# VHH binders against S-protein homolog 13 (SPH13), part 2

Target 1, 133 residues: S-protein homolog 13 (SPH13), of Arabidopsis thaliana (Mouse-ear cress) (q5xv33)
Amino acid sequence: GRLELKNEISGVASVRKAKLAVRCWSNEDDLGWNMLKPKQSRIWKFTTMNMWPFQKTEFRCQFRSGFGTTNEDVVTVFSVKDGFRKQCGVGGDECFWVAKRDGFYLRRIVKDGGGDSRKKYVDVLKSKWVWKW

## First folded at step 6 (VHH)

Design q03 (from q01 with S31D F101W; framework vhh_7xy4_2)
Fold by ESMFold2-Fast, scan of step 6:
Structure q03 (fold): chain B 133 residues (1-133), chain A 121 residues (1-121)
Amino acid sequence: as target 1 above (133 residues)
Amino acid sequence: QLQLVESGGGLVQPGGSLRLSCAASGFTFDDYAMAWVRQPHGKGLEYIATISWSGDSTYYSDSVKGRFTISRDNAKNTLYLQMNSLKPEDTAMYYCATEYWDSSGLEYDYKGQGTQVTVSS
């Protein structure tokens, strides 16, 4: 699997405060706090596990901005559980997330309908930013 | 051209109040977080208050919490700082500040000319 987190915060964040800190973890790994400057991406590749005796693969993240803590609710960014990955790229092996001024978006492929097979990306708001002290 | 113009400073006695204003022009004001920054004579810059682009979130330094209130009026392109219970240590030049990002990701710092606040008997 492939997880990409991109900081596209622009226009509204100060240079010093536009940095996005992200901590992601699974049951096996704590990836620690990672700083993303505007326009930077962090990419993780991993093996998906969905069989006994291994725990099911699930990555969750917590975000903080330079303007204080965003909503500290933990966001699921990749999971083999409950069809979560069906909303990611074709086959569900690649989830692409984008942080913007108002929230955290999942970038997904959509068809225009009718089946002419031209793919477009649409960003779906999944978690709205809530700023705190 | 981006411009920030502060006003409202002056001389006040300890325990008094002042309201600072910052008139912004030359950029889409409601797209940017704004800050008040102060510099006492012969000392470094101190960020004292920051407000999000929408006005929904505010942050204060410990030195001014409970005494100062930052606010903005996006329809008027104006930032405010209400200062209550002023102390001699609040004496400083006060600046309105923002940090600009262009579409290429190039970053610029902008700061106004400042307004002097003096707290003395």
Scores: ipSAE 0.000, ipTM 0.101, lowest interface PAE 19.6, mean pLDDT 75

Design q04 (from q01 with A33Y L106T; framework vhh_7xy4_2)
Fold by ESMFold2-Fast, scan of step 6:
Structure q04 (fold): chain B 133 residues (1-133), chain A 121 residues (1-121)
Amino acid sequence: as target 1 above (133 residues)
Amino acid sequence: QLQLVESGGGLVQPGGSLRLSCAASGFTFDSYYMAWVRQPHGKGLEYIATISWSGDSTYYSDSVKGRFTISRDNAKNTLYLQMNSLKPEDTAMYYCATEYFDSSGTEYDYKGQGTQVTVSS
């Protein structure tokens, strides 16, 4: 599997405010705090487990704004449970998330160009930030 | 929008104690790491202590470890610093601050007027 998290926060008063800190973890690993400047992405690749006796793969993330405000909700960003990855689009083995000024969006892959490298995406708001810019 | 108001400073003799308070408003206080920083007259800012949004984790500078205790009351939007065994070297203006991360590491944003602590005989 593949998890990508991109910071697209813009239209705020300073670059400092546009920075995003993210911590993601699974049942096996804590990926630690990662700082994302505007336009930066962090990518994690991993083996998915979805059969007995192995635990099912699931990643959750917590966010902090450039002001240190933590988003109150912990967000599930990848899971093999309950059909979660079908929300991520075609193939369901990769999930792409985008942070924008108003919240955290799932970038859903909706169309492959039939061999074209350009995929069509739709950004779906999944969590609004509690902080104000 | 973010407002921080420090109080509780004063004049105290070496070995004495003070409890500082910081009243927070204009933001979701229980979602922020909070810190205390200080600035002695004519010197730079010195980090003192940090507390996580829940209060479950605390961190201290070596200069105050074992003497100061940081705490918070999220129901009252208030941050505290209990200062024991005060030394003349603790004389400074004290500010409460929000903690945040950037590519350079951990940074602090303070907006208040501060509260003066003076330790002298």
Scores: ipSAE 0.000, ipTM 0.132, lowest interface PAE 14.3, mean pLDDT 75

